VHH binders against WD repeat domain-containing protein 83 (wdr83). Designs and how they scored, part 2

Target 1, 315 residues: WD repeat domain-containing protein 83 (wdr83), of Danio rerio (Zebrafish) (Brachydanio rerio) (q6dh44)
Amino acid sequence: MAFPQPRPQAPQLPQHLWRTVDCQQGAVRAVRFNADGNYLLTCGSDKSLKLWSVSRGTLLKTYSGHGYEVLDADGSYDNSQLCSCSSDKTVILWDVASGQVTRKLRGHAGKVNCVQFNEEATVMLSGSIDGTVRCWDTRSRRMEPIQILDESQDGISSLKVSEHELLTGSVDGRVRRYDLRMGQLQVDYIGSPITCVCFSRDGQCTLSSSLDSTVRLLDKSTGEMLGEYSGHVNKGYKLDCCLTDKDTHVLSCSEDGHVYYWDLVEGSLTLKLPVGKAVVQSLSFHPTEPRLLTSMEGRVQVWGAEPEDAAENES
Key: E = the ipSAE of ESMFold2; O = the ipSAE of ESMFold2 at other seeds; V2 = 0.75 times the mean of E and O plus 0.25 times the DockQ between their complexes.

## First folded at step 1 (VHH)

Design b8 (framework vhh_ozoralizumab_d1; at its last look DockQ between E and O 0.41; V2 from the best seeds 0.00; counts 0 for: pae O 16.0 > 2)
Fold by ESMFold2 at other seeds, look of step 2:
Structure b8 (fold): chain B 315 residues (1-315), chain A 125 residues (1-125)
Amino acid sequence: as target 1 above (315 residues)
Amino acid sequence: EVQLVESGGGLVQPGGSLRLSCAASGFTFSHYWMYWVRQAPGKGLEWVSEISTSGSYTKYPDSVKGRFTISRDNAKNTLYLQMNSLRPEDTAVYYCATHRSYGLPYTKSQYFDYRGQGTLVTVSS
């Protein structure tokens, strides 16, 4: 007697709109989950940074202090601090609860495109169109950078920190990985201006997006290209890419108003998510759950793996 | 293959002057903050001076402030320490030092990844 075979399971991908947030910040240049995924940050062209509850969709705090548009932000692991960077050439460290500026750090010669805390929030790292990465101390009142990294031959578009590693993407078409413990640098040449970089969740791979409308997955240790994902439009904008919470799919923003999903292993397009009719500029994937944030113009949308009605019926 | 080679030490009378040099190779000198440190006989390592990558920022402990001047020539990959009004307590082996570019971030630089062999300065009659 033959037992019925189970049907192959469809991937649990965040494809159902749960919430739209009108941020009232002009264009939202970046959207980010905080470390535990319960809050989100929005970086506005109106010079503001805002903190929101993901589950309630409600504004919790507005942070004002930048002189020009806010381009990126990150939250500390304990939710006590935020960092942000701006076209005003500064990095700001904020106290979350009071909304006060703790430090306003100057030194970059151009727009600061990206910023992140290290895991312990003892350091902030920032990348600028001036071609440098700067490392700033969060615990002391020192206003000068601890380190300046200037190996790039053009602007820094994206950076990510994991334990003792720093990953950077540059307009010079190179992805750089610094081993901060060992003092080593690996350079992977992509050949087109990089717009976003990230690590895989398992730490074995790096992902990069570039202005040749291609997202690439590389073996971290060897630099071997393991996957190449295309079909989206990325020709002139700094667009985000990421991996799903379990490293099953590759995602990319697109200038055509969609978020593209590819199967990581097979490289085939799994989903072309219609977000809207304008450039989808930023995305952020939840650290542990199949939830996605997208930004398009002045709106942020929250996407889940099940329909909104099913999610609203949960106790 | 990082090398730091100090020179210019010697015997000098109290109140005298010396200029120390440090020739650097095996790394991009202009990208690194540079330091002078010293070790007196039977004592631990003491920080003496620091200088930023461009040379625009310098710092000294009170024990040498006003008497010592750190400088650098990035075109020649050379660090200098001008030592004036020398005292017997300045007697030490002087080392040129720096941190790795890609090492762990430090909030207080108490450890140096690279240090030369040193040059002995003796201040005595």
Scores: ipSAE 0.000, ipTM 0.136, lowest interface PAE 16.0, mean pLDDT 85
Fold by ESMFold2, look of step 2:
Structure b8 (fold): chain B 315 residues (1-315), chain A 125 residues (1-125)
Amino acid sequence: as target 1 above (315 residues)
Amino acid sequence: EVQLVESGGGLVQPGGSLRLSCAASGFTFSHYWMYWVRQAPGKGLEWVSEISTSGSYTKYPDSVKGRFTISRDNAKNTLYLQMNSLRPEDTAVYYCATHRSYGLPYTKSQYFDYRGQGTLVTVSS
């Protein structure tokens, strides 16, 4: 009889600092890969949005037009457009190449915490402290939202779009999933203000972070808790969480200057990555490679699974 | 329960006018874009007009532009369609409609989750 195969080796995790980017934007509230992972966006408390080449580490363009700090941003799948949101209560649609504002959309009654294109970039979705999610048409001169979702009893902190689904996290302690194809709404009650939500890459689970210093993995269809991850500090900040490119680990920012990695299945801490001595506020995981962006104060760092020299030789 | 109730239809001569109303209940009317659509017997739905949440943006197909005016009163949860210079080709059942954002397929902007029972407009003689 053949011997049982050994467990697969743990995937390489991004733990080696490749680059520090001095953004000169004040505090960087959000850092985001674009859809293909070749560019990154930085959202500055100085009111600017900047686009950078990940591979070269160089500034490509600065986008100015918000009246207050930029809180989130997203790039369209084809790299032709950006959207951003701000404490100035607006959502801006940008033309990437020219740097010009295509639309400046008003209507939210408070700061806008999150923004994302749908997959085709025909719509932008925004979530605000005013408790609404607003849907905006990118294809026309229309300046009013196509739709407003008002089910939340408090501010919207995070949203994500995947295929036919919209996932939202609210200060009211609820994670909401809208099934746009079936016209259904599923509500999962966490009980503590939500700071970030995302889908697993296989589409079967949702992940949420909340101000009880706990990240939770839930079965998408039933709402059953499949995993619970703690040991980090998340008590007063909107902090990002995510899953690795292959759904092997759960990551969370922390107020103690680390990014925490947990094994998704076992729930055990795998790595406590020292980023610095201040709140790590934002992270973004590369769509297909073991590469991580972090932001801490005005510093953005790029992390890889191996020292940069070795990665260059492999690539 | 979401309800949309149209009224104001009837028989009118060519060149005449009608004003349609749609009473909305069961949702926060002021947060939704509203639409008028129509259906002649044996035909599919035809888009007639749309209006933004505040009423500041409206749009019409060429077939009715300049003759029809959509409006809304958010304090009364009511949508209106003023139809002037009516033609026999405008004969149809008129529906007010909206869609839930989470019920809208990303690629199907013409899909409506909610529409009323309709009001018949007949333009003849």
Scores: ipSAE 0.000, ipTM 0.179, lowest interface PAE 15.9, mean pLDDT 85
Fold by ESMFold2-Fast, scan of step 1:
Structure b8 (fold): chain B 315 residues (1-315), chain A 125 residues (1-125)
Amino acid sequence: as target 1 above (315 residues)
Amino acid sequence: EVQLVESGGGLVQPGGSLRLSCAASGFTFSHYWMYWVRQAPGKGLEWVSEISTSGSYTKYPDSVKGRFTISRDNAKNTLYLQMNSLRPEDTAVYYCATHRSYGLPYTKSQYFDYRGQGTLVTVSS
């Protein structure tokens, strides 16, 4: 036999604890990988945003300027800028290298739950408990938003941007998908407050988590429910959900101190990862590798695949 | 300074109805989820109802579901609890409550950051 036949392998899941980071920010409200996955951002109840090395677990810079808790943050594709949002009702644009505030954007009537750059970092999009999404130009010194989206009937809990599309999750139990070029809106009714939304990496599906302790996968174009994932606890917190780097599994935070992994197609529970004894509120999956960030209270844990040496001769 | 002032409590006969009000001040009422919680004599706090910022979502425990209705008037900074088909076991001090911290709130009464002084509801003949 000239050539070995590769055996089907289960995807490697990040379940090996690589590092625990004590962020010293009070509670960590959100944890996010940067665009290339080499750095992580932590949003603190102490009003600070911090940037850390993933590989070393070391603090690189602290960003101070918000008047209350930092609730979300995002990094630009070129690592030159950060954006953050706060209970202080503002969105801040930061210069990464200097640590200075370049813009402090006002206009939201209440706390801002979520913020993200578009792919080109030409626009920031923010979602607030005031029920609006605001689109801000990153290059202009204009202080007014370019656009306000006000179709939601209750607070915006989560948003994600992919290409020309904006996905929002609302307390009104609806997931909304905006085509920002065509001005089209598609609405999917879930029926319980949405805590998190994201796109599948192939762009064909949307994922949402809600306060009925259920994560749902919907076909983006039809709204057909393709998957439903349950067993975790999500009854009172704004918990994150996501997909793995290759869309093989769905992940959710849980109020019971675990991260739940389900097979995307089968819907079966693959792994119930113990993080600790408190609520796991936030998570972020690496853009290209099987690596996971989780936040619980004031700590962030970095999870990776089992060391390569555990799979002798599998290079 | 956050203030929550409940009113509308009193003595009512079994099967009767009562409407509680909560006047909120010192914070932007329209931006917070609001709750009703109660404490019966000699018992702990019990969550009774919750309502989202615009009122699009409400939730109740089975003990009051179908009998109690939570609502809010954001223009008046006022929270309401309409109580119908009252039972002796509904006798309690009723508190208006909210969370001051992040995101979506806890569904358990013991995690509330702010609570009013309460209004007594007595259901007896």
Scores: ipSAE 0.377, ipTM 0.704, lowest interface PAE 3.5, mean pLDDT 88
ESMFold2 (binder alone), look of step 2: mean pLDDT 82; pTM 0.838

Design n1 (framework vhh_7z1x_3)
Fold by ESMFold2-Fast, scan of step 1:
Structure n1 (fold): chain B 315 residues (1-315), chain A 125 residues (1-125)
Amino acid sequence: as target 1 above (315 residues)
Amino acid sequence: QVQLVETGGGLVQPGGSLRLSCTASGFTFSDYYMNWVRQAPGKGLEWLSGISSSGSYTSYADSVKGRFTISRDNAKNTLYLQMNSLQPDDTAVYFCARGPSYYGSGTYLNWFDPWGQGTQVTVSS
């Protein structure tokens, strides 16, 4: 009969539970994919950082050296190094293969909430409750930071680096974007403590979550609010938010035990994914595929768009 | 050994011009974004201008835009700052610094590494 016209496929959403990992770290404060999405990092209240295989769900290595809870971590693009930050006020640079501390960096006056490598892994950026972002050279034996950013009026809760830009979220209710080439700072006033910030994958928008139980999407260049996402519960916890791999949906953790998915453009709730009966605190979205990590208490859930069968997925 | 050496500072009258140079050694100069930063007496650090590794992109602080021109010669490992229409409030020690520009105060002078030793510019009648 009639030949159908080609149509774009509907976006795949990670809503099928592939694995549950019992991390044996106390509470998992942050969960992160590594740069290529083949591994995951878990930051424990037991003071440990752990590296796991996503495909196998197996523990590969434990990194011990922090004096208190590990609050965030990141992996270098070449998988040779990890960085982590802690309530012990330090940032640690680790050698992945050996599990050894390469450097333990001191200088922050309070707990360090967030840490990330730049794209080249030549710099680590850390954000602290002391209100500063500190930039550390990964290649130098120097113990002092290269640069301190002190424009925030209260603690730094979250940061992200993309190309030449640094994005920070603060307890002072402001999202700050530093253009590292221009030496310019743009400040967006939200009015409630920020829990998480991120860039859209196309680099044109910023996303922020705050303690008024609202996630906001802003145009990066103008600061115009393009979207507002609500219905979840975020009143007391530092919860993560993100966008899908193709910027089709906004995701947020929730204190009610769910991950909320909203259509980016329409702002409508697409999916309220049940994880469990406790706070979903942290999430991480795969860099190139529809895969999601969530953490609840001491466990990490790995979510995919289809049932797990890595050998047969492309058949 | 990573090293940056600034030269070209001195005393100049208001409305005058100076050209600062920064010679880099111990690293691949052509791979790095470079900056000019100054510190006036009793004041904090002020970022002035930046230039991309190839020189195709430049940026300026509003206080110097239209008066100062940043440039580089990667074959000579040298960064330049051409300063025109100098004013008394341009009096400062001028530093070149490797890497992307960041906001900060003069208390963070040690954080822009590698640093040159600076060159003094004094604008007075």
Scores: ipSAE 0.000, ipTM 0.123, lowest interface PAE 18.3, mean pLDDT 84

Design n10 (framework vhh_7yz9_2)
Fold by ESMFold2-Fast, scan of step 1:
Structure n10 (fold): chain B 315 residues (1-315), chain A 125 residues (1-125)
Amino acid sequence: as target 1 above (315 residues)
Amino acid sequence: QWQLVESGGGLVQAGGSLRLSCTASGFTVSSNYMGWYRQTAGNEREWVAFIYSGGSTTYADSVKGRFTISRDNAKNTVYLQMNSLKPEDTAVYYCAAAQGYTIYSDLSSYEYDYWGQGTPVTVSS
């Protein structure tokens, strides 16, 4: 009896176009998976936030209430609430099922570039061109933020929350990590305006992209640079970067119409994914599977590791 | 009426210097992203330098180390100090004001709130 040799593993990187969604929102400024990856959020220059089914590509709900373009959004872990931020200087908390505005939060002096819930969805954190991060209690009807962080010397471009830590990226060329329980602040000097920050999934590293067309991986505890990723174009746009679901690759949007994938450890370019002929501004990686969302102009593309019709060919 | 008024352009020899000025009226330069762009005949407008509301700056690779963008909040004016000028720097220079992130390559009208009329710079060899 002969045993067959092990089959090669299936591709783990999302490079197959599954779906193109025409969002009908003007330009899509940000695209985000929800917490479980079954839904996607699109932030429109038409002032709307839209919720879509990933599997069907269908519009589920439109959220209207912002006075100007929507710049970022996030969904709560239980899918009951959304938060969004706008160039109208406000942060809105929404009830998902009803589509109603629960709270409209004012206080930022300029456009709000980024917003996120903490893990428990008890706090929303917003970052603005006014140079502040504001922390808002989701459960109270208080109009004032519970905390304002104003150590940044220029506008906040990006923020991410992980457990008790807040990571911010600023136009002042610094990445800041706040330990919200201990009141500790660590500052890493990059030297070019930061466009996006995120944590590695294992929580040991930070990733930042900046207008010098460079993405950097730093050890969170020491600030030591572990990796540097380049070859893409990021000179004037607020472009997203992220890590794959298993921290194997770094991804970046690019002004040249591609998404770049680099091996995390080697720093070598693995894939230059063509999206189109315009700037790829926003991306979001699925929380548990190799699936990617990209936004370019008014369209969102859903990318998977395998064609979406593969199951139909098994017959 | 909100407007940007540019000055300081002219003819200069290669290796020379010029300082361009851009004075805003009706709004404050310290509350906006301010930039300098340039355009040659037959070409699209290209970004040169940007200053953000908090004072952070960025430069195009072609001008890095030679040009400096700055502002004077009291005079409500943004400057572009141009040193070591080259014939290829010959262009019409425009001042722009934008709220939020710079999207300089597509120049959509809703990304740029205000533009100046342009000031010509000619660098002779």
Scores: ipSAE 0.025, ipTM 0.529, lowest interface PAE 7.3, mean pLDDT 86

Design n11 (framework vhh_7xy4_2)
Fold by ESMFold2-Fast, scan of step 1:
Structure n11 (fold): chain B 315 residues (1-315), chain A 127 residues (1-127)
Amino acid sequence: as target 1 above (315 residues)
Amino acid sequence: QLQLVESGGGLVQPGGSLRLSCAASGFTFSNYAMAWVRQPHGKGLEYIATISYSGGSTYYSDSVKGRFTISRDNAKNTLYLQMNSLKPEDTAMYYCARTPTGYSSEFYQLGDAFDIKGQGTQVTVSS
């Protein structure tokens, strides 16, 4: 006689659709969790930035002030401020509670693809097709940037800030890591236009996606390639990539309507998540939980590790 | 005055070649990726090729790869499309476009394809 094996533990990967949010913003160019993961930001081709409740899927506030589509946004650690960037060549600093523009910063010569606060929200960093990163003081009335980084040979597509380090991805096929305190620059040559960059959660690695339909994991200190992830389609769009909350998997958007999940160490495809029949352009992974946001056309999908309606409580 | 002016189209026999030009004015040409798209009579827009603002990267649709070459001259604010081994199915109105994504091979499934669209130049491949 044999007993059945115990059922496998429920997967820790967000693959169960909890809700779809119709953002009413035209196309959603970027979707971002806020710092605590309780709210989400959507950047619209209708020129608006919107703030939503993750748990309810409800619109909380609309931020209007940009002259063209909103391409990226970020929230401060204390939820008091938002920053956004646009095809209108501006960066806007917003007061969350009032919905008011506190500052509208001009200086970029072309569309601004990416924007982020530093950890203390004392500086905003913006990256543009003009090939520059501009660092703006959030507390000063100064209209000019405090620093311009112009080492890129082509447009800036993506940036991420961690502590004193700035990571940038460029159309020139290079990932650049700036030590802002030491004034040092490290350059990793990929050879295809970069669409997205991010740091691993442990801060030891960098992840980049590029238009050769490849995501790469590099050791931050040496530039050694530790992993390569492929099978998805990224030939023309500025698609997002990320790591899971525990650095177990690499995720990428895809032009074929799926999100691809690969085991970080083995590089094997773990999951090909169907989102729909259009380009999945943007994604954001929850800071501490296995939850994922995806954007496709004018909609955002919220994904969890368990079915929302299938959870049962037993006493 | 933002303008894109296409030229170089015409009637050509199958197997022939044409070189299309697009003269850009009213914006900083070297700061934008550029594209060629075509529209056959009675059909939708079809993506052909994109080129980065520096010219360092080019992308092609599978239908034209190996036959067409996109290039640019930033000093002259001009975009080019060299078309070789032309086929009857290449018959279309060809448009020069400034693309917001820089490299779109799917050409905006969401309908927001072009910042600027030119007036077009007709290519007819027939005997």
Scores: ipSAE 0.000, ipTM 0.263, lowest interface PAE 11.8, mean pLDDT 85

Design n12 (framework vhh_7z1x_3)
Fold by ESMFold2-Fast, scan of step 1:
Structure n12 (fold): chain B 315 residues (1-315), chain A 127 residues (1-127)
Amino acid sequence: as target 1 above (315 residues)
Amino acid sequence: QVQLVETGGGLVQPGGSLRLSCTASGFTFSNYAMNWVRQAPGKGLEWLSGISGSGDYTSYADSVKGRFTISRDNAKNTLYLQMNSLQPDDTAVYFCAKEASHYDYIWGTYPSGFDYWGQGTQVTVSS
C-alpha cells in the first residue's frame, strides 16, 4: 500500500491583501521594491521620496529635496544609494543612511518620468518628456551627463536597463532597445504612446503597455510579437506593467481599479484583482517571490504572502 | 480655445445643499479626467474630488466624502458637484479643473497637474 503523492502545486499568484500602507505623500506616483525586495520606495506628489520596511510596513526614512512631484525612484544593489526624478526637471542621488542629497543633477528640459541605476550602480539613466535619455556617472562629482540619447521623436515615458542593454518607451509610440557596448539601436513601432516597458526575467523578451489599452510581448532578437494582452483600461494614465518573478504571467495596472493577470503563453485572463475604486497607477513585482505592490491614490497595498512566510527571505 | 464655465454657487444656510455645474468647451471632454478644487478665504487650494473621463471612477478628499458627489454628462460637456450637508467651513471659491497630462495620476490631495481652470464660483455658507 502506497499513499498518493501530493499533486504538484499550481503557481500561486499574489492576490491576498497582506498590508495597506497610508503613505501620507499625496498621490503615490510610483512604487518600487528595492533590489532584494525587503524595502519599498514611494514617490509622492508632495515632493518626497519615502523608504519603508516591507515586513513591518513602517516608514524608515523620508527624502526631501525635490521642488515638485517625485515621479520615479530606484535603489542601488547594495542599499547604499537611491536615485529619484521629478517634475522639477532634476535627478537626485541620495545617501540612504543619512537621508542627504549627494548630488542634484540638472540638464533635462522637462519633467523626468523615469530613472534607474545600472546593475553596478555606476551609472544612473533618466528619461524625460524632453525626448532624451541622460546617463550620469554616480562615482564622480561630474554634473554633466556622460551620454545623451536623443533618437526619440517625443517624450520618454519609461526605461529599464539590463546589463549592457537599455530599453525605452516613448510617447512617439516606439519601443527602443540600445546595445550600449556596440552602439546599436533596434526600434519597434507600436503606434500608441507607450506608458511602461520592461524586460522578461530571462532577458529574451520585452513587454510594453500603451494608451490603446494593450500590453504586448515581443521577442527581443527578432521583434516578433509573441503575445497581446487586453481587457483592462489604459486610455489616459501612465500605468505600469510587469511580469511575475518566474515569467508565468503578465500584469497590468488599470484605470478601472483592478490589476489584470494574463497567462504569458496563452494570453488568457487568469485573474482580475480588485484593488479599489480609483486608478491603479503603479505596481512592482518582488524580484524572487510572488509578492506585488500596488499604488492607488495615496496608498500602497502589499499582495501575497507575508515576508516571514517565505523561507530564507525574512526581513 | 479651451474654456471652463462654472455656475450654481451662492448663499446657503448651514445644512443646505447646492449643485455646481461646469460647462467645458474647446476639447474632447470625455477624454479627460475632471476635478473640483476650492479655496477658502485666507487659505490655500484644497482638492475635493476627481472623476475619470468615462465617469466610471471617482475619488474624494476625506473632508467631503459622504457629503459631496461628483458626476459628469459627457453628452452635454458638463461636470457636476452635488454638495449636501453644507457647513460654514465649506465657504470658498470652487473651481473646476481639467487634467493636464494623460501620463500622470492626478487624484492626490492637491494635484499639480491641471492645465485649465474655471473662473471659480463663490459658495457662502452662513446664517
Scores: ipSAE 0.006, ipTM 0.195, lowest interface PAE 10.0, mean pLDDT 86

Design n13 (framework vhh_ozoralizumab_d1)
Fold by ESMFold2-Fast, scan of step 1:
Structure n13 (fold): chain B 315 residues (1-315), chain A 127 residues (1-127)
Amino acid sequence: as target 1 above (315 residues)
Amino acid sequence: EVQLVESGGGLVQPGGSLRLSCAASGFTFSDYWMYWVRQAPGKGLEWVSEIKQSGSETKYPDSVKGRFTISRDNAKNTLYLQMNSLRPEDTAVYYCARGLEQYSSSFPYYYYGMDVRGQGTLVTVSS
């Protein structure tokens, strides 16, 4: 006769709606936390990029200069610069404090779907429907890319940078990982157009979502499929996927108005979070805390873990 | 079963006009967003235009806005692109592509251009 040991509590997942932001920029095509998670970026169909305070929910600055919809954006680690990309075929580097365009970079032959700084913010990487990734020097006045990667056989839908590695997702159904130091390329064939790619927080795995309504987790070193996540709807939209801050769960946007959470190891659905009655297109997970951003139509929702009693720090 | 067949391309002088047609078969044409996309020699695909199922909403990039008009005839299962004030940079193979009811303009031809796209019609703008 022994009492059963208490089951460990499940990790806190962001499912409590803390805030709704009406962005007033048409449809929000992408929402992103900045590097420290204190600010959020919204990419508008009205051609604007906006910077908001997460804690206050207030608009801090509007960045105007693109000729069509803003499709993606990223912030530098030191909060001094933003980069964005657009259906206007350009990549823009912005000075955060002044709101001024530092550089407007041309060269892509079609829509630029994704953009990111490397960790040091010395390079911007942009991926386009033209099938190329272009690498741009942030510190020089150079207008030409320092490198063009043209290994993809169709449009680039998504990219992520981690240390010396670039991960790309393509409409050609392939996830590519470039070692930028060694010039090596590894290709994983998925077979359906890729909508989003990311690295696990520990850097050991890659995650991809595709138009077959499936999210896949692969071991980075072997290319072995470690997990497969389904039940959501992803058939026609460029939907985001990500991992939680502690790599416990996989998340995906869905065309059915929900965000889906699956246990990383078991592949079982843990939570189907209702956002609304339209497509949830974009999401971003906080770098260190269980906090989620979702975008639906012209609004961004900020989600947190279930509130705990406010503990007074007795100092 | 599902087919898209483009026609109407050809050689035209700068400032001229062309009308492209796309005949759709094997699916319920009126249920889908439809797109025109193009590929210039040595370049990637470029979205040119999109149209809602009913024809009530159309969108264009700034490169063709005011010069190109997309339209559809659901009774004839046909998509059209009227191209006016043509420029040498409009030289490309033009493709008709199918979309879904729940389509988003941020993702027009990734799925639809890849999943269901016709063989294309060549438009050359040159003197």
Scores: ipSAE 0.000, ipTM 0.155, lowest interface PAE 17.3, mean pLDDT 85

